# VH-VL binders against Putative dimethylsulfoniopropionate lyase DddL (dddL): the designs that were tried, part 1

No score or structure here was measured in a lab: all are predicted.

Target 1, 232 residues: Putative dimethylsulfoniopropionate lyase DddL (dddL), of Cereibacter sphaeroides (q3j6l0)
Amino acid sequence: MHSLSERVEQLRLNDCPDWLYLLHEFDALYRQGSDGGSRPIRTHRKRVRDSLALIVEANPAVNDRPPEVKPVTAHLGRALDLGERGAVQGMSRALARVAGRLTWEYGYEKVPKALARKYAYCEILGPRGPICAERLILGFVLFAPSTTYPQHSHKDIEESYISVAGAWSENDAAVHAPGSLILNRPGLEHRITTGDLSPCLLAYAWTGSEERLNQPGMKLSSPRKARIEKGI
Structure headers, positions and changes below count from the first letter of each chain, unless a header shows other numbers; Kabat numbers aren't used for antibody chains.
F, E and O stand for the ipSAE by ESMFold2-Fast, ESMFold2 and OpenDDE, each averaged over both directions (binder to target, target to binder). V2 = 0.75 x the mean of E and O + 0.25 x the DockQ between their complexes.
[cut] stands for letters that were removed.
Atom coordinates printed by the task and the answers are left out, and those that the model quotes come from them; centres of patches stay.

## First folded at step 4 (VH-VL)

Design P01 (from F02 with heavy chain E50R Y101W; framework fv_ficlatuzumab)
Fold by ESMFold2-Fast, scan of step 4:
Structure P01 (fold): chain C 232 residues (1-232), chain A 119 residues (1-119), chain B 107 residues (1-107)
Amino acid sequence: as target 1 above (232 residues)
Amino acid sequence: QVQLVQPGAEVKKPGTSVKLSCKASGYTFTSYWMHWVRQAPGQGLEWIGRINPSGGSTNYNQKFQGRATLTVDKSTSTAYMELSSLRSEDTAVYYCARDRWYSGYFDYWGQGTLLTVSS
Amino acid sequence: DIVMTQSPDSLAMSLGERVTLNCKASQSVSSYVSWYQQKPGQSPKLLIYGASTRATGVPDRFSGSGSATDFTLTISSVQAEDVADYHCQQYSSYPLTFGQGTKLEIK
C-alpha cells in the first residue's frame, strides 16, 4: 500500500532521466539502418519509433517495480560489458545505468528447470512495465550460453529482436550479429538458440493493437500474459 | 510547428539582474527539457543549465550556479532564465533550446535575446 | 570539463568541393557528439546527432563520422547556402560543452 502522498506525487517519465535515456537508445536502435532493409522491416522500425515518440511526448507514469533477479542475471554484467565494446554500445551503457532497478521474470509461474536457469526477460515500456504504455512493448531478453528458447507465436502482433550482445540464431538459421534486426510477423512460429561462448542479450519490441497487446492469449514471450497471471 | 519565441534585446547596467523569457508553442511543453545556452560576440556556445518543465527540477553549469535561476510557467508554456549580479562579460546572445529524450542535444532553438551589459 | 576543439577555425571553399570539419574531445565521449549549423544572425540548427545520425530535413550531402575523441563533419558538395559557422557539442557528460566553431565561406 502506497501512502496518499506517494500516489498523488506519481513519478512521470520526465522525472526519470535514466529511463528517458534508455528510451532514447531504443529510438536510436530502431533508427539505425532505417534507410535500408526490406519494406516490412523499414515499416516496423518506423512504427516503433513513431509510437515511442508519441508515448514519450505524453510523459507517461513510471511505476518502478521491486528489483528482481533470476539465475541468468548472473550473466548480465558480462553481456553489458560485451555490448559496450560492440556495435550497439549506447544501448548497453543506458541499460547498465538502470540494471539495479530491473524486474527480471520468466513470463509464467512454472518453467522447466533447465530453461529457468538459462533465460529471463524484463519489460521496460508497456502495459505492465515500469514505463506505462498501451500500444507498444519494449524490453530485453537475456540468455545464458547454449540456450534453446521454445518455439512460440502470437496473433496480430509484430515482434522484433535486435542483438545487443552475443550470438544467436532463429529456427536454426544463420547466426545473428549485434545490431541486426529480426522481424517476426504475426502467427509465425520461431525458436531461439544461443551460441556456446557468451551470454546473449536481445532488445525486443512488440507492436499491435492496444486490445491485442493487453490480451492474456499471447504466448510465453508475452510479458502481459505472465503479469496478468501473477496478478501484477 | 514548433516555435520558441524570445525577445530580441535587453540592455542592463552592471550589478542588476535580468529575467529572459522563452515562449514555447507547437508541442506539449512538459514533455521536453529546456536548456539555456549563451554566445558572447564572436565566441562559441556555452551551456548555462537545464530545467524539467514538468517537475521544475533544475541543473546548472557550476560557472553559473548561484547566479542563474531557471523557472517555468506551465499555464503560458514559458521558460525563464534570471541572471543576477550582471557584469560586462555577461554580454551575449542567450538561447533557449529544446531537449528531447534528456539526451543533451537540441532539436529546436529560440531566436535568442541579445543581452548588453554596459554602464 | 570536457574540452571540444574544432579545426580549422575558418575555411573558404569553391562550390561543389568536398569539405571536412574536425572536432576533437579532450577525453572519450563515445558517440555522443552533435553538430549544429549557424548562419549569420540566426540561431543554431541541428545537423547531426549521435556522431553520425542526420537530423530530420537535413540534406544528404551532410554526414558525420567518428567515435571516442575524433569526429568529422563532411559536406560532400558544398553549396552557397552552406555558408555558416559549424559547432560540435558533446553530450556524454555534464556540463555540456561545445567547440569554438568553424566558419565556412565560399570563394
Scores: ipSAE 0.023, ipTM 0.590, lowest interface PAE 6.4, mean pLDDT 83

Design P02 (from F02 with heavy chain E50Y Y101F; framework fv_ficlatuzumab)
Fold by ESMFold2-Fast, scan of step 4:
Structure P02 (fold): chain C 232 residues (1-232), chain A 119 residues (1-119), chain B 107 residues (1-107)
Amino acid sequence: as target 1 above (232 residues)
Amino acid sequence: QVQLVQPGAEVKKPGTSVKLSCKASGYTFTSYWMHWVRQAPGQGLEWIGYINPSGGSTNYNQKFQGRATLTVDKSTSTAYMELSSLRSEDTAVYYCARDRFYSGYFDYWGQGTLLTVSS
Amino acid sequence: DIVMTQSPDSLAMSLGERVTLNCKASQSVSSYVSWYQQKPGQSPKLLIYGASTRATGVPDRFSGSGSATDFTLTISSVQAEDVADYHCQQYSSYPLTFGQGTKLEIK
């Protein structure tokens, strides 16, 4: 309740060990391969880690969000079980500790019914996350098996996905394995297709200006719009 | 050690309501969903619904929508299922069961409460 | 709703024999199937989840396999303590549904 917030002491990150533990695992994800990958990938990893370190050091406010679920969250336990067997088990264990406190949402004003059954995301750190931050967004996206997430893009936002569990492909290219990082450059359309045997859980990070992160401007593309953008 | 403690038995008349308890211990109550499942004599298991103890959100099997009400008391780590308009067909063992990671499978079960609905 | 059908309804085995229990879904549930053991007068206990992952503390003689619509629970060498009803469950979609159970007895 808003009226009760004036009568209670503000919680901060150091008062919330489960959230702090989860952020430590985000740091670990973005430290792996710091010497490898392309220059843009290494620069992005460093940007995420540096921003996260400053945020943690500042001991930001933690504002409980009402827990929310979506149909796809029925797959969360399976995804976490798969992650416990893989290269990123620390992240899976950290996420499991806060699973009951997550606010799963769509982020779009209009979501097709088929997609609404097969995907959702949750922001952990950011302007709208439980952990308050203005210059970095960290969260998760969960997909059911055999999901096609339509083409989308962000203006002036650099986005990465790290696979926690499951297999997926971007733009029908190479299959991405747990632990791998995929970097999406600002303004470029991309499309996600998940494998048919298991759900897919991705950790994501958005970097950009405070202005852009507060107004990400994410839009779902139709096949018609995609063809127009390709000049067809 | 995780425990879900339920009372042993309840006897109710048709047309009345019952409120069954499930007291959790040995884990962080608000970090796991609680489901309710029943088993009629000689029958299989039947899912009733779940509650998220953190926010109080619920989801019900359509068969029980409007008759079942799931609630929690976070201060005592206790989940409740109220079932109204009882019929003889509601005679069953009622279990609470802990959902691991919102997955919909159950890693710990209560001992069950035998509800007998008879005239 | 997804209907789960188990077979056989009951079987009796000799100690040390390999036993196979089947579970069929009316539509694809991917790998989202769990198996529970229920001994007489007791609550169900989780044996297998994700079709093939053994739960903590479950003896290695229990194994699960299958995908899509056809699933199997195998006990490699049945013991007297394995006398129970075995239930399969799908958790691919709500409402959650269970099979009718298979009763395992020892001869």
Scores: ipSAE 0.005, ipTM 0.446, lowest interface PAE 13.4, mean pLDDT 82

Design P03 (from F02 with heavy chain E50I Y102W; framework fv_ficlatuzumab)
Fold by ESMFold2-Fast, scan of step 4:
Structure P03 (fold): chain C 232 residues (1-232), chain A 119 residues (1-119), chain B 107 residues (1-107)
Amino acid sequence: as target 1 above (232 residues)
Amino acid sequence: QVQLVQPGAEVKKPGTSVKLSCKASGYTFTSYWMHWVRQAPGQGLEWIGIINPSGGSTNYNQKFQGRATLTVDKSTSTAYMELSSLRSEDTAVYYCARDRYWSGYFDYWGQGTLLTVSS
Amino acid sequence: DIVMTQSPDSLAMSLGERVTLNCKASQSVSSYVSWYQQKPGQSPKLLIYGASTRATGVPDRFSGSGSATDFTLTISSVQAEDVADYHCQQYSSYPLTFGQGTKLEIK
């Protein structure tokens, strides 16, 4: 038989059922608890869901990035296994289907050596993610057990974390249940600490202007400043 | 059903390079990560690196960075490890081993290839 | 790098005895420890992962325990087919590291 030349055309979201499945699970995470929570949390959940629905309906381009791993991704299997047994089973299963296609990265200009061993994130939907979007970023952040993610902030970006697996706290307030959301308002510094028994996998969403989401400019507080603030 | 088939043995001289193969069958090759691990005669296991067969991304143990190169051929479901600048200390059995989700533990191992480096 | 140290280097047991193999990490690895059985001339076989979860097809006599830095593999009633080297491995961080192995023999 004669070999045919295959035409390469732009992949769209509708051509990628595993990515669609993952986005449907993001929708489910941000739909849960819509009756509960503070007004700002309910408003944020609605913004994420509405933006996501419009993006999915537009059938955006899909540009699979070169897959990358970081030391912390050795924990991904444990996190997915924990999520499979909890309230976020669907998200864990959807993420497992695309695990080999993810680009894990740090996102900061300089990463402390200890943190580089215990943390990484991946963008799923956004300006740099495989699913192209300009006004919403969706992704995951993975932490090793006993990780302190240093004090950090971002300008003009509203950020949420929803627990997929593992125990964690933000600014010393406990948030342990799968599906629980914490909302970080623009400009406010926050710190994440994970429990010592398991890895922590968080789904995140960023809302903001196209300009800010393309170049978020996130910064970590210096160790000297952090020590002074903590009284050590 | 899952099989990782490796050649039995290779003999090389110091300073040369070797390319070892690992042919996978019985599962979807691109759905699992592949690691390479070696074992010197009578010694423990030593991790060399990992490759994602779907995209080709790799991560190496620093001890082997610059000497080891991991690749895959998706059309034949075969993983490869190339090791350059061979030394007598590289004499070992070399295993490929399958990993799900970057978990870091290995549910299936190849039979191993004995690499002997001697002058 | 995280150093994994196994003890003892070797032991000889009588059939039916309880066997305890130890593995110590130089720093906390949480529960990210696996155990492999390697019979003479064979490749390693996964026994335990997540410190205490038995892999599919592994007999009930094998069990794992421990957390942080101290881990144990127990064989409740040793059988002739259990003659092998046993390796512990941490997968808490890269590079992945293994212990030096414990050789189990039958008297």
Scores: ipSAE 0.006, ipTM 0.448, lowest interface PAE 13.2, mean pLDDT 81

Design P05 (from F02 with heavy chain S103H, light chain G50D; framework fv_ficlatuzumab)
Fold by ESMFold2-Fast, scan of step 4:
Structure P05 (fold): chain C 232 residues (1-232), chain A 119 residues (1-119), chain B 107 residues (1-107)
Amino acid sequence: as target 1 above (232 residues)
Amino acid sequence: QVQLVQPGAEVKKPGTSVKLSCKASGYTFTSYWMHWVRQAPGQGLEWIGEINPSGGSTNYNQKFQGRATLTVDKSTSTAYMELSSLRSEDTAVYYCARDRYYHGYFDYWGQGTLLTVSS
Amino acid sequence: DIVMTQSPDSLAMSLGERVTLNCKASQSVSSYVSWYQQKPGQSPKLLIYDASTRATGVPDRFSGSGSATDFTLTISSVQAEDVADYHCQQYSSYPLTFGQGTKLEIK
């Protein structure tokens, strides 16, 4: 038997059934409720599905990345357990199969110490993900209980979150249920706050040009400025 | 060629235990989950449990929790199912089956072992 | 547990006829349903997965459809070699469950 890292040929997606299965579950998430929601949400879901279908058909290169953990990944097992009991059990099952192969990261040049203990993300498909793609990013964000993820925005990138496990709110709005999609338009700032009883696991998708997805240019807003703007 | 090889038959008395084997070949054993499914004579299929050969993690049908134990031997590419406290209702063909994508459907099945539990 | 109910229990068809086998889930399983063919004295063989995707090497006369709770396996032109029990299975939720099977015979 050969480990994956000992193979001499370039691995492709069709050689990697666990990654292919995970992408199948992303497709399922973005097909769920495809006849519902606002037109922008329906358009975004279709854009993700169409892009993903073309990428899968192309049988892209798979470049295994060294596994990396962050403090928040201690919560991953609990988050997957919560997801397995809900409407997204297929995604939780697929993610559990690859959990040991994930590269968890922060994504910002500087991260406050408190936040560094309470969040991380991993890219699954994209320019920096194990599955190579240039015009679509798919991944996960994991939050500890009682986490405030500061306001941030992306230039020319349309972003969605679909809840896999746990309770959260965006910009002090109502709590989002597992399976629901929240769409963040390009250039608009948003802030995430998680509930106090359980970790929160979100699947995310970014659509945009090849240029923007390779260089997202993420910026964090100060908490004081954000509160003043909202009158809080 | 993918093959899952199981012994043809086992006969056991009530109250004893049995350990059934499933020897895999033709693929990377640790890359696919292995499931166990049984079929009583003239009846439908019943899922017992699953095991990840890479890490040894298992999930069981609650009906078999505490009686069934799934294990693997990576060095011989062999999966095992041990069933304890046997009763006549455990008489069935026991299959191992490969889960290609961790979806929970099975692309290759062993030929099955007929377990007969009688006094 | 999700209960999978197949209908009919058995049916007999003439060669070349279109055959329809039904499978109903007690609650939504999305599209996470597979179909297996089991010939007498043999192990099951995968025919369809994800409700409608044909497994590699399965003849195109076999097709699957359905979503949520109602699923169908169709054989467009039944052949003598299709005599078997057909089982549906859900893999949406633990424990994984199968229907009781439908027996297909040729008249």
Scores: ipSAE 0.000, ipTM 0.430, lowest interface PAE 17.0, mean pLDDT 82

Design P07 (from F02 with heavy chain S31R R100K; framework fv_ficlatuzumab)
Fold by ESMFold2-Fast, scan of step 4:
Structure P07 (fold): chain C 232 residues (1-232), chain A 119 residues (1-119), chain B 107 residues (1-107)
Amino acid sequence: as target 1 above (232 residues)
Amino acid sequence: QVQLVQPGAEVKKPGTSVKLSCKASGYTFTRYWMHWVRQAPGQGLEWIGEINPSGGSTNYNQKFQGRATLTVDKSTSTAYMELSSLRSEDTAVYYCARDKYYSGYFDYWGQGTLLTVSS
Amino acid sequence: DIVMTQSPDSLAMSLGERVTLNCKASQSVSSYVSWYQQKPGQSPKLLIYGASTRATGVPDRFSGSGSATDFTLTISSVQAEDVADYHCQQYSSYPLTFGQGTKLEIK
């Protein structure tokens, strides 16, 4: 689309400095350690950065959704304060600038009541985000302390988490520190457990086809299925 | 390749105005903010202001408010800085610089125009 | 305005030495600091942004660190081609401001 034919009533990314700053911090987050990590992690980081660069270059439409809160967002202030003191302080500051404009949601048709009080996510860039994009999703997940997010998987979607604040582990593995990236392979089930002292704020990126990102098919795994896959 | 091409030099008398150009190529001109920064001989860098080529919106350093005017010509991918009421202390190299993500840091710089203000 | 103060004003180093350049902000700028290299007669070139992220094509001997008010640019092993003025810049708030520059020379 030619810039002279852009509609006056439609805000574009270049008209929205707070959203631009947040995307800058996503770029920085996925550029840190770009010369390190495993080959799949380096490839994923580059894929996210390259996709983001093309999206920003296109100056996409910005359609702020109505702000929405969930019970877990009472922890957002604490999480941002922790992030300001940590390895990714720039992201925490950028997110704080738009905190009042975020649409926090569950993503599932029905959420267990215990989980509904302890987590929510918000999409920043993507098919349903305020910043319109079809080939990349960027966002945040917020967890209360001592939260277990049930096993879940995504078909044909490559997913990463980078901790902004708080401690967490995936599938009961080692604790992840702020700034560390975890790459989740398409189709594999993942369970997230957060520490007991503080909330946990994760930045996430999804890469995949336009079809898959528009219809991610999010599913919570049953305990029976999870046990069968573990051979128990 | 991204390029920002500026004229080499301009000489002006005190009290006059000057309009400096910066021709962009190698990228979509309207997708990046353009900034103007000057550097007096032997001194540091000083930010003058910024312009969004898409809509023409501007922000200025208060020190230059009312004297500097930033404009663009989208048809030629050219940014302009007009500086009025020139004084000898305006003698400096004037750079245009590109801002990706509207972040406020500059990934590409023009080669600069040396403006000399003397009688 | 946020004042950026660089130190030292100038220094002369021997080839292969580790160089540390400092930049102090008059108030917190979080990680919103960039560093530029300016060789004699040339325009500035972006080295580091976000306090610690190396710009594309910049040699790995250049690294940045710091947060809030205190920032450092380090050159792990100085080469002859590194002779230049180095400028820090904050982009946390308007007006955007730069330090006065540090001149690096080789003995």
Scores: ipSAE 0.005, ipTM 0.465, lowest interface PAE 13.1, mean pLDDT 82

Design P08 (from F02 with heavy chain E50R; framework fv_ficlatuzumab)
Fold by ESMFold2-Fast, scan of step 4:
Structure P08 (fold): chain C 232 residues (1-232), chain A 119 residues (1-119), chain B 107 residues (1-107)
Amino acid sequence: as target 1 above (232 residues)
Amino acid sequence: QVQLVQPGAEVKKPGTSVKLSCKASGYTFTSYWMHWVRQAPGQGLEWIGRINPSGGSTNYNQKFQGRATLTVDKSTSTAYMELSSLRSEDTAVYYCARDRYYSGYFDYWGQGTLLTVSS
Amino acid sequence: DIVMTQSPDSLAMSLGERVTLNCKASQSVSSYVSWYQQKPGQSPKLLIYGASTRATGVPDRFSGSGSATDFTLTISSVQAEDVADYHCQQYSSYPLTFGQGTKLEIK
């Protein structure tokens, strides 16, 4: 039997139950607390869920990538263990099943040496993720303990973070617990600081135009600007 | 230098239980997952399960669920695998193996313990 | 469960020859395949991960290739110390599974 073409059959989401299960947990995460919160937060949660449902229904291509790790991924096991005992245990279990398949990245051309040891992100669903999508990006950011992620902004992209594990704060506001959602509106600078006892694992979602999500143009604030804003 | 030290051999009767040890040194024990893999004489490798030493969470191959129990003692940097209701087909070399980056491939292996189940 | 099948079961090569070992997955595992060398009486040693990335300290004569369902380990010029069983493993999903092994011998 010689029915195979010169090329291998394209892998689709329905062929990848572990990826599909992870996306179900993203849906669940963005349904928590949907009865409350501010109007912008409720609108964002609905936008993420609606977009995700359409993408899953379309059975998108899965484009395999070689797994890659960064120094911070040594903390992933601890973060998953913390999440498994918390309010978002389903997400932690789903992520653990695909942990070895993730491509961890920085997303910036130049990353300060100190930051490069303490953070990384991975895109799960999106234009560059293993699960192909053009209108929604879903992924994770992992931080070591006592990490300050410099001020950054996204043009024409609405971004949310939901805590999976660990304690963190944004722009010196109150500490955020597992399950809490923080919404970052387009163009606004935001800075993340993590607690000193445990790593922090955040699920993130980006919504925006197809054009913008394919070219997000992420940038970090300069060290001088960061010092001035801190009053140093 | 990373080392995983296991005892050389154990002999048990059918129906009993065994608890095998794996003592880690040369790295931060709680920063890496530990897996257990066995190999019957002249056969291939078979995955039993893994444990996260930092929190004790476990995942098992369903074939061993209910018979295998993975634990750790953080104070001595030692991982344990207990296997109950032993049968002759459990005769195998049992390895502990370190999982760098929680990826499911193993960069360091113990020397293995030969478990012989006599019937 | 994903079944990993290796071929051949065994082969004998002359020193300096190029050897190719095959590993097939019952379903796509992307590039999430590792290869281990196991010399007689020893524990397995990691050779390759991510289908093609050589582990630290592994000689350049070892290389891996493949994706999806078909994977290959190549030894460009076999040496006496390469006598061993070679095992492929998928880590795409749990439970983790290994092939049955290929035994490499020298003539």
Scores: ipSAE 0.006, ipTM 0.493, lowest interface PAE 10.8, mean pLDDT 82

Design P09 (from F02 with heavy chain E50Y, light chain S30D; framework fv_ficlatuzumab)
Fold by ESMFold2-Fast, scan of step 4:
Structure P09 (fold): chain C 232 residues (1-232), chain A 119 residues (1-119), chain B 107 residues (1-107)
Amino acid sequence: as target 1 above (232 residues)
Amino acid sequence: QVQLVQPGAEVKKPGTSVKLSCKASGYTFTSYWMHWVRQAPGQGLEWIGYINPSGGSTNYNQKFQGRATLTVDKSTSTAYMELSSLRSEDTAVYYCARDRYYSGYFDYWGQGTLLTVSS
Amino acid sequence: DIVMTQSPDSLAMSLGERVTLNCKASQSVDSYVSWYQQKPGQSPKLLIYGASTRATGVPDRFSGSGSATDFTLTISSVQAEDVADYHCQQYSSYPLTFGQGTKLEIK
């Protein structure tokens, strides 16, 4: 039987309800608690929401990347189940609908073997897709239990993490629970450590210039440098 | 290996209730949603509902709302479906099925329990 | 509720023939369609999800295609072990719904 049409058209966001649903849940995450927290946190939340609204209204191209898994993605089902229990259940449900379409990656050319087994990230919206955007990056980072993600920083990029599932600490500060937002200012180094009982799933947002977001300059600090900076 | 073990058959009178079991093994029970699906003789598949074994939250097909109750026993890794006010039309094979990513498609199915409702 | 309609109801094929099974949704389900194989006396087994992604362990002769409302399961060269009922399912929205099934038999 011959086909009635061989035309293939570019998929756009409005043609992809699960991607759109996921972006609506990102909006909800960055809208919740907008009257709380410090002014920099409220300003960052608004910046993410405003940028996202413009991108959604533009109905951008959607180019699903080949799905890829990493060792840590064996923890994804449990992380999503934990997220379903709490304040971020909408995001957890939305992510679950696209879980099989995600491209999990490391972001660094060479990753220590121990770390490679315990973390990965995926970009949802940004210059590298699947949802095309130049001035905002949204995605997820997944960590195994008891993971230390080394010190890192970003030049001219304002970064936030919102807990979807699991407990974690930044720079050895108090434990952060699901729904909490941590804001990292441009140029400041930070380190993430996850709790011992459960995997940790974080939603992240990067805001910055188009030039900076296309070339973020991700850097892992060496153990030696970390010791020197801590005075040990 | 993943297994979902169900009893082979149950026979019930109209108006009674039945509680069907699904014992899971070979994976972390609380990390996956469990759905229930039935199949009447010679017919297609019909979705009943799901339960999240971790928190106990449920969602039901409106056709079964008020008659079906989904529960779990985490200590035995067992899911249950109780169906009340049984009618002859409830005669079917009842399957439990695992949902890996809360997506609503099923990677593993139980072998099914044939429920016969007759006078 | 989204209604899934399969065609044909039954199909008898010769070994080695290419087989096409169709599934139509009453409204768009994007790519959120799965296919299950149910051999006589057995439980359904997942073949395809996301309209075109083959489940682990499923032979290459099975392929899925389609989007929006029209979906197809193809068996490139049918074998005796493929005798089964084939069910499509949408998981775009709740309640989850299945087609009535297509019975595949060998001549």
Scores: ipSAE 0.006, ipTM 0.432, lowest interface PAE 14.3, mean pLDDT 82

